VH-VL binders against q9nrl2r1430to1533. Designs and how they scored, part 2

Target 1, 104 residues: q9nrl2r1430to1533
Amino acid sequence: GGVHELSAFEQLVVELVRHDDSWPFLKLVSKIQVPDYYDIIKKPIALNIIREKVNKCEYKLASEFIDDIELMFSNCFEYNPRNTSEAKAGTRLQAFFHIQAQKL

## First folded at step 26 (VH-VL)

Design u1
Fold by OpenDDE, look of step 26:
Structure u1 (fold): chain C 104 residues (1-104), chain A 122 residues (1-122), chain B 107 residues (1-107)
Amino acid sequence: as target 1 above (104 residues)
Amino acid sequence: EVQLVQSGAEVKKPGESLKISCKGSGYSFTDYWIGWVRQMPGKGLEWMGIIYPGDSDTRYSPSFQGQVTISADKSISTAYLQWSSLKASDTAMYFCARHDWYPSDSYYFDYWGQGTLVTVSS
Amino acid sequence: EIVMTQSPATLSVSPGERATLSCRASQSVSSNLAWFQQKPGQAPRLLIYGASTRATGIPARFSGSGSGTEFTLTISSLQPEDFAVYYCQQYDNWPLTFGQGTKVDIK
């Protein structure tokens, strides 16, 4: 893509993606590699999808954007036990998100 | 508009190295898998592998594992397919293509490059 | 790997007639099946994904059906631009695999 002026949503997504703990959230879980994932998680979402929605201006309210981000974390904690690297990363990234979201 | 533009045709000799490219535009390059498909002359489609430019997660077909290298430079929205030492049997059309992921992680190609013809002969 | 077998190898159909293409998987691929169209000198084009969902911009005359191991691509009324080679592809397991293709010729 080209150079774009970043909206608040775009900027926040960029910051989330750049975070060290973003790795579990960059893309959807592979159902090939994790066959039972989509039996458990019914509303899958990831940062790439959220960015797509931002780029398409699908978020009219900040609350809608926040809801999707929270869903992303909720999915992670629902599927991954607390002691997993994914859950730990999610916990840290969510904390970061909550701080940054105050700017919205 | 989503577009994948591949590098031009190549004429090489056995033993030579080669790196062909696929540049994406009209979408967020880092947010979609991009793959390579081989089509030998008069033959069908063969999946070679895919890469996620966002984190460089790369997956190969067993048939192509160790035979080629798939990479990406997200700073210029470009994916690559390369050989260290070409063989005559590598003569084929090579397509890059984007994988869609909606509604769940899926691996079907929704947009394709125009193809790069690679001819290897002594 | 999952072997995808298409039939027939060549299908001759008159314009305006129905074309039915088959794709069989060596094991269940659920609904993780896509169909592509390829014309000479061109890149493949996505027609169907999820076994039965038309891709954006694909005419309604194209439809996909099936699940598990048996799949069908149907062209309800063949148009002149529909003469091409059609490939099925499974994305249920690694490695991703294509069928060998069905050529649709004009009768």
Scores: ipSAE 0.808, ipTM 0.925, lowest interface PAE 0.6, mean pLDDT 95
Fold by OpenDDE, fold request of step 34:
Structure u1 (fold): chain C 104 residues (1-104), chain A 122 residues (1-122), chain B 107 residues (1-107)
Amino acid sequence: as target 1 above (104 residues)
Amino acid sequence: EVQLVQSGAEVKKPGESLKISCKGSGYSFTDYWIGWVRQMPGKGLEWMGIIYPGDSDTRYSPSFQGQVTISADKSISTAYLQWSSLKASDTAMYFCARHDWYPSDSYYFDYWGQGTLVTVSS
Amino acid sequence: EIVMTQSPATLSVSPGERATLSCRASQSVSSNLAWFQQKPGQAPRLLIYGASTRATGIPARFSGSGSGTEFTLTISSLQPEDFAVYYCQQYDNWPLTFGQGTKVDIK
């Protein structure tokens, strides 16, 4: 647990988390609050999980990291109708991600 | 190694305020729910509430709603449990504990603090 | 709230024998059930989550089974260090709730 410069993945996760539209993605959807969520979404993921994987150096390729982020958004759009706050936030955050991902 | 270290034992009088703490280390503090559990002397475990430090999302047991305040300071990886006015009946051991989300969103406690004994008597 | 009821209140078992602890939910909690062990003066320790999955570092002699409203924690061969209080906890609905505990002591 020493101080080090953030990797590109770490930095991008930090930027995603800090984004105003990150709120639907910070943590997994509550099974209690949304009982049917995990019946529909078979590969749940969120920024906290992605950060954990980054911290554990589980991403060997940028494509693997990107795939998880895209999965996170696809889950959101699969479950949430377009007119929901979650979907709208996801749309904006994904656009932001696509710009930042060019740096990877 | 994941650790939760709680503040020391408290001896208070009825009507006094109190804020106890739980510091997490060895993991990303903002990325896991952390909760509080009460255990009165010789009794069982009681869930009080939880907080997600990343966004301060907080959930209370109805029995403790309005009776205590759960908060967190992610800048120092610390969660808090506080009372504005203690009662003798608040005498108990208080544990903080981390919730694990594996493999899906879950609310079981995988790591526990050592507990903080709070004694309230006149 | 979902009421968790454990039985028996006290279970007296000889070392090396099998211990069977029961936990009943007032309504279905699916498999969202955890078991904890607590020794005097210590914090609880997670044994089982998801009704049947052993937590990291938990000996194989501990096993959990059940779903819905009936759950069982089994200690296949009780060791001296296993004498303690055991709690079940549901995390299927708010508020999260614990059973009242089963004390496993020496026969």
Scores: ipSAE 0.869, ipTM 0.940, lowest interface PAE 0.5, mean pLDDT 96

## First folded at step 33 (VH-VL)

Design bb2
Fold by OpenDDE, fold request of step 34:
Order: C-alpha cells, then sequence, then structure tokens
Structure bb2 (fold): chain C 104 residues (1-104), chain A 122 residues (1-122), chain B 107 residues (1-107)
C-alpha cells in the first residue's frame, strides 16, 4: 500500500493497543499457560504480530489488514466463552475497531 | 539489525544493591519478551525470568523468585535486573536475551546481549 | 521442574568428523526444545528451535532431531569454529530449563 495507508494502519494499531480492552490481544497466548490453545486455534495472531507486519509493509491492501484484525477477534471468540473477561473485552475492542476502520 | 546492549561490568560488596540494564534496538521492544540468564563462573546457563515490556507481564524461575527483580521501561527500550542485597554467590555473568515468535508463543532466545559480569566480594 | 541432561559431558572430535550430542528431558517436552552454542567469552547463539528447525544463518551442517524426552544435535562435519559448549533448553514448562552443556573439543 501507499504511505498514507501504512500510516493509517500504524495509527489504528496504536489506538487498539492503547485501548483498555486490548490486554487479551497484546501478545500471543502462552502455550505453557494454555496447553490446549494451539490445538484449537490454528491461525494464532495478536497485535504485536500485526504491528510487525505493518512495520514490514506486508499489508498491501486494507482488506488484508482488516482480515488479520478480524482473525484475532475470531480466535478470541472461538476459544473463550461469552461470559469470560477475554470475550467481553474482545467484544468491546472489536466494536471500537469497527468504528475506527471506517477511516481506512 | 536487532541488538541487545547490556550495561558494563560491576564490582560490588555483599549487602550492596545493584541494577543492571539491557537496551534493545532494531525492533519493537515492547512486542517481544526479554529474559535474563545467569552463568556462574565455569558453569552452565540458568534461566532467571522474562518480562513482556508491552504490559510488564513477568515470569520468574522459582529459584530466583524474591531474589531479584525484573523490570522494563519500554519508553527507552530497556530491561532491568536488580538486587536489593547482593551476595558473594551472585558473582556471575548475566545475559539478557530476546524471545522470538513465529506461529506460537515459544520461549527460546534468538538474540542475546553481550553479558554483564557481576563480581561480589568482600 | 524439567531436568535436562546432556551427554556426553565432553566430546572430543577431529575436524571434519561427525559430532552427535544428546539431550534428555525428565519428562516429555514435545518438540519445544532449543539448542545453543557458546564460545568462550561470548554469549550463547541459537542453533535450533522446535527440536529440528535451524535458526536463520545457521550452517546446514547443524541439525536437530527428536521429540518427547530424547533429542539429538548433529554436526555432520566439524569445522574449526564449531569447537564450543552446546546447551539444550526446554520451553514446554515453567520454569524454562537448560541442560548442563556438552563441550566439544579437538581430538
Amino acid sequence: as target 1 above (104 residues)
Amino acid sequence: EVQLVQSGAEVKKPGESLKISCKGSGYSFYDYWIGWVRQMPGKGLEWMGIIYPGDSDTRYSPSFQGQVTISADKSISTAYLQWSSLKASDTAMYFCARQDWYDSDSYYFDYWGQGTLVTVSS
Amino acid sequence: EIVMTQSPATLSVSPGERATLSCRASQSVSSNLAWFQQKPGQAPRLLIYGASTRATGIPARFSGSGSGTEFTLTISSLQPEDFAVYYCQQYDYWPLTFGQGTKVDIK
């Protein structure tokens, strides 16, 4: 993508990370702490990975960037029941993302 | 290029406090775990603990829990290892190292600092 | 904690020969096993992760194999720069633990 798109992705990641509900998504789930996680989630992703991809200019289209963010939330909802703190945080953060993504 | 640069050698006496540092560069410091490894003279490697600068999530080895404090200042891309009261037995080389990730959260270290020699003697 | 035991303690090999290093875990660590090389006065260097994946920039003569409790690091043809101490490390359980090391020296 262009310089403007890259900047938009960078800024959106910063805003997601700074959000109060970003804590489940900052880094990959520990396979030591959650031994069954990677048996269930086959495409793990987190904000640190997404930021790395942005920094490396791996997103050529906004849709690719959005897909990774949506994957991140999808993984959360797949593994975590609705009543968990993680799922609740994910719901709120995803809503925030959808609003911000309109700027892309 | 990813680099970890540690603070210089320390010569201390028992009972003194000490804080050594490890500065990362060439990557997003807050997006990777960083750990500390002890190597006593002529001995092997010992995992002490790790910290995720992005949220300060910290894990200690039981052998070092309560004996040292691991911290990080992501604003200056620096991790710290500190003692409140050194012992002669703390004499060792101390390495910081970055934990890399690919498709999962794997705790192996791909980049290492040059080490900080700490000598504690009366 | 998981105890990692390396053997032999010292391995004497001639340049150009094959070196085989063993690492045993007290219980299964799956494939969450890394190998490191350390030369005198230097920091360790990552050689292998995931038991068998060679790290970036590591020569093809280094290879790792095994899973569960038994692991092997093989150097197909020892070069002068390969004489060093080698450590295995498991990252399947807290706390992370290293083997005691194998010293590869000149025969």
Scores: ipSAE 0.696, ipTM 0.912, lowest interface PAE 0.7, mean pLDDT 95
Fold by OpenDDE, look of step 33:
Structure bb2 (fold): chain C 104 residues (1-104), chain A 122 residues (1-122), chain B 107 residues (1-107)
Amino acid sequence: as target 1 above (104 residues)
Amino acid sequence: EVQLVQSGAEVKKPGESLKISCKGSGYSFYDYWIGWVRQMPGKGLEWMGIIYPGDSDTRYSPSFQGQVTISADKSISTAYLQWSSLKASDTAMYFCARQDWYDSDSYYFDYWGQGTLVTVSS
Amino acid sequence: EIVMTQSPATLSVSPGERATLSCRASQSVSSNLAWFQQKPGQAPRLLIYGASTRATGIPARFSGSGSGTEFTLTISSLQPEDFAVYYCQQYDYWPLTFGQGTKVDIK
């Protein structure tokens, strides 16, 4: 109950989600549509999962939060070739993240 | 506490349009798939489709593709199921349900609405 | 679509006895299989996911086993509140599909 101010992590996740290049990262890759994804990516993660962890106060250090975001990008670049829309979006979003992360 | 609350029972005639709702609370509504399941009187469960409110990504069962429209308004944590023209055969209980994704984006439903009974008769 | 076939259609069991329910898939669905319980006038309740993992709050008497095309839900000692209809559901292929259900009633 009551109005609470967003934490720095919460705010950053909101900004990432609202970014035009967030579409590859909003949710986990469908294993039905991409059958080989989880054979390659062993630590899947997405912004919805990261937001859930923030909401549950699972991040005790900024470095932990940053590590999960970087993992998210790493997974994208590992699975998607450089010339794909996903990889290009990831590159731009990651650059945005790095700027925003300076505020943490 | 996670809850899905559906709109009330509907009594309609063939040819009428209908839009029923499912409101989520107690969790980040836009971060979880929400699905619709039909249960005809005395029958089993039928998966109709799902939607991800965060980006409105929508998936339909072939049996229901073009027969219904699934939508969501994440600003009010509500998912919708609608018909443009009801048939008597649409008479059924309709459940909304939240999909859990903690198990590698698995498509099973961990929380369910109480159901909306739709009766279509002349 | 993947056809899920449950058996038997009706299972009559006495309280305290073991109940064994079968679910067969028309082709392999790996371990992407869930079990649900539904009582009259109520919404389904998730019991098992990943073929063998109990959902939160589900009593230990419920267990799931199997992989590929053959799956089993076992209730080790049937309690009065366990008389209901049980559904299996695969989530390995589009569209998601349910079995036709097994009714567990009192013998």
Scores: ipSAE 0.601, ipTM 0.894, lowest interface PAE 0.9, mean pLDDT 94
Fold by ESMFold2, fold request of step 34:
Structure bb2 (fold): chain C 104 residues (1-104), chain A 122 residues (1-122), chain B 107 residues (1-107)
Amino acid sequence: as target 1 above (104 residues)
Amino acid sequence: EVQLVQSGAEVKKPGESLKISCKGSGYSFYDYWIGWVRQMPGKGLEWMGIIYPGDSDTRYSPSFQGQVTISADKSISTAYLQWSSLKASDTAMYFCARQDWYDSDSYYFDYWGQGTLVTVSS
Amino acid sequence: EIVMTQSPATLSVSPGERATLSCRASQSVSSNLAWFQQKPGQAPRLLIYGASTRATGIPARFSGSGSGTEFTLTISSLQPEDFAVYYCQQYDYWPLTFGQGTKVDIK
């Protein structure tokens, strides 16, 4: 996309990071604290990585950006049972993201 | 361009407090771990600890736990290393360094500050 | 914590010759090992990460190998600017730890 689309990606990531439920997604899961995480999740991603990719203009299409955000949520739901604080935060943040993404 | 600029050299007496700084620019400061490394005169590198400025998650090497405070102010893209009471043995060069966060195996230091010489003499 | 042991402590080599530096971990760190170069009065510079991947802008004469507990940095044809101290660092577990360094001196 164009310059305006890339600015929208920047703003959307900022809004996701500011959201109260962003805490599971700010940085990659620690292997020390969660030893089996990377046995299960093979395409890890987090908001800090997505923001860096936006800043480096690595997304060529809006769908690529949206796919990384959705991968982030999919990883959360794959690793965490639905009754966990992480999964509940993921559900709420994903809902917020869908509202914001429809503005694109 | 990624840069880490540290505060200037310090000359202190034992028992005094000190807070040195490391300002990051050219990248999203709050999205990367930033760590502190000590190098005593003529010696090797020692990892002191690390902070994630985005949420203030802070981890210390056991050798430095309780000896220093690592903090950050993400609003001005600055990390800090602080002593409440300096000892002569704290005389060293102190580096801040950023850990690459781009992929899942990126826990090494990719950019370093220029160093801050701290001299503590009675 | 994981102890990183480098050998030799000092390596005397002539320009144009091959230098081989060793790094041993007290327990497996997989491939989570980095190499740094430090010249006097300067900050360290990242050379190699992931045991064998050159960092951006690092000349091809620098190569790394190994996994588990044994790692090697090779400088295939030493240049005058390569005389420095070299450190290995494991980043598989906290606390992050460095080897004690290998000084590469002109012979």
Scores: ipSAE 0.050, ipTM 0.735, lowest interface PAE 6.4, mean pLDDT 89
Fold by OpenDDE, last read:
Structure bb2 (fold): chain C 104 residues (1-104), chain A 122 residues (1-122), chain B 107 residues (1-107)
Amino acid sequence: as target 1 above (104 residues)
Amino acid sequence: EVQLVQSGAEVKKPGESLKISCKGSGYSFYDYWIGWVRQMPGKGLEWMGIIYPGDSDTRYSPSFQGQVTISADKSISTAYLQWSSLKASDTAMYFCARQDWYDSDSYYFDYWGQGTLVTVSS
Amino acid sequence: EIVMTQSPATLSVSPGERATLSCRASQSVSSNLAWFQQKPGQAPRLLIYGASTRATGIPARFSGSGSGTEFTLTISSLQPEDFAVYYCQQYDYWPLTFGQGTKVDIK
């Protein structure tokens, strides 16, 4: 394929995915494994979905991109108690995101 | 355009090993589950398992657990299905397929490979 | 595992007629049910997901209905290209399971 420079959004998604604490966010929660998840979380989102939106150029503003990332974290904190590994990972990843997002 | 291209037909003998491939293109390979489905001659579809290339999360059907290995190399957008020792009963068409997701993590397949015919006979 | 049972095994229908295919789950799978079409020598094609949502590019003559344990795929007016085998698939429980298929052939 052709050589393309990553956009700021693409690059940030890559950095988020590569982060050690990205594991809860790489893909959507399995409804089979967590049957009640989608009864609670009404706007599910994950890094794979966000990347897809980036690839499709669906984000026209940085704020839109940021909103989706924040939604991803808010979903995590809404569903997972503070003491869970998921919530702890989310807290760390979100902090990382906030630092990186300053570049947008 | 999303495409799944599978490796060519295989003619093998019992006891031989085999690894067939499914290469995805036209989408972010590591962001979608890839599944394998068996179809024995004149029979229906059988779900074998799926893998998420992004983290190699793999799920098997109990019927195929330990019988095959599903893997993926996201660096080349390729999923694999392999046998360590083929049996005559492994003769079948094998399809790879991409999981689609809309509002949730749903395990239905929107794009399919063309299939790989595996024939195992003495 | 969830057993998916399709009926009838074979459905003979004349072009232009309505075809009704049934799929029953051994226990409730909510609306996590997909329908596939497979023609000879081809890979399956997604028709319906979520029990009733038509996949992109699928003609309006295809419709899915049902929830829980009983599902129906309807072809309102059978076209020549619709003669094929149809499979239902549940994705509510591991392992994912397909029905045994219904063959729609020419009457």
Scores: ipSAE 0.697, ipTM 0.909, lowest interface PAE 0.7, mean pLDDT 95
Fold by OpenDDE, last read:
Structure bb2 (fold): chain C 104 residues (1-104), chain A 122 residues (1-122), chain B 107 residues (1-107)
Amino acid sequence: as target 1 above (104 residues)
Amino acid sequence: EVQLVQSGAEVKKPGESLKISCKGSGYSFYDYWIGWVRQMPGKGLEWMGIIYPGDSDTRYSPSFQGQVTISADKSISTAYLQWSSLKASDTAMYFCARQDWYDSDSYYFDYWGQGTLVTVSS
Amino acid sequence: EIVMTQSPATLSVSPGERATLSCRASQSVSSNLAWFQQKPGQAPRLLIYGASTRATGIPARFSGSGSGTEFTLTISSLQPEDFAVYYCQQYDYWPLTFGQGTKVDIK
């Protein structure tokens, strides 16, 4: 089942990246642009990192993969107020993820 | 294994255009920043700019802004550096390099191309 | 831009001796400082990032220290392959900037 699960994770990451609302999540927040980000967010993560972990077969359980994706959204909502473009994008992308994650 | 392979040496005249390339392999090209660094003959390293192939986010050094164009084609894992009109002063070695982020966004380069020598003379 | 100043310009050291290279930033760059080694005809190689973290595959004789505006690269015991030019680079501010380099040659 591991190979099948790996493929499912890969496909889901691809779908997330291709989504119109993925732009806040493609890569880590810049320390230069947002100097206080990493003072607030202690477990930073982004889709590029998650994809790397998938490629390295670091996810042994679907729950681990899901946890990282949820962490990514949690970080976004923790740092960004609800009315920001980032938070709004995150809300939509998370909803999409929850639908797609049913395939896992 | 992570590799960056750059295009071959160029010999050009002032006023000519040029586009050099840097092809990445052994990793997810679109998931890492890639930058360009100039080194004039016998001189030090100069940061020119970087690009994130995943979304084409591009950032330039002010000294190179408007002087060069950095781009990427993620479909073929290739980054580019180009001039519309070369000057003699553009004679230099040009390196591409990949940024490693680990668990935070940082701009240090862990893998480097072999360099492309560009010679501009009349 | 942040000006990175390295000293000395040239450091002559005997094999087996300790080499100490300095890098100063015109203003604080926190710990966002990297060190690179470059040998003639070669591309630079990452030695240290985060001011004090040794990159993968880098020998233990290389160490980085400092924060803010003052940084140091130390080679505890110079090996023949260590004679090269060393650059520091800050990545705390745009634009990213390198020091002018320190050449470590044989005394």
Scores: ipSAE 0.719, ipTM 0.915, lowest interface PAE 0.7, mean pLDDT 95

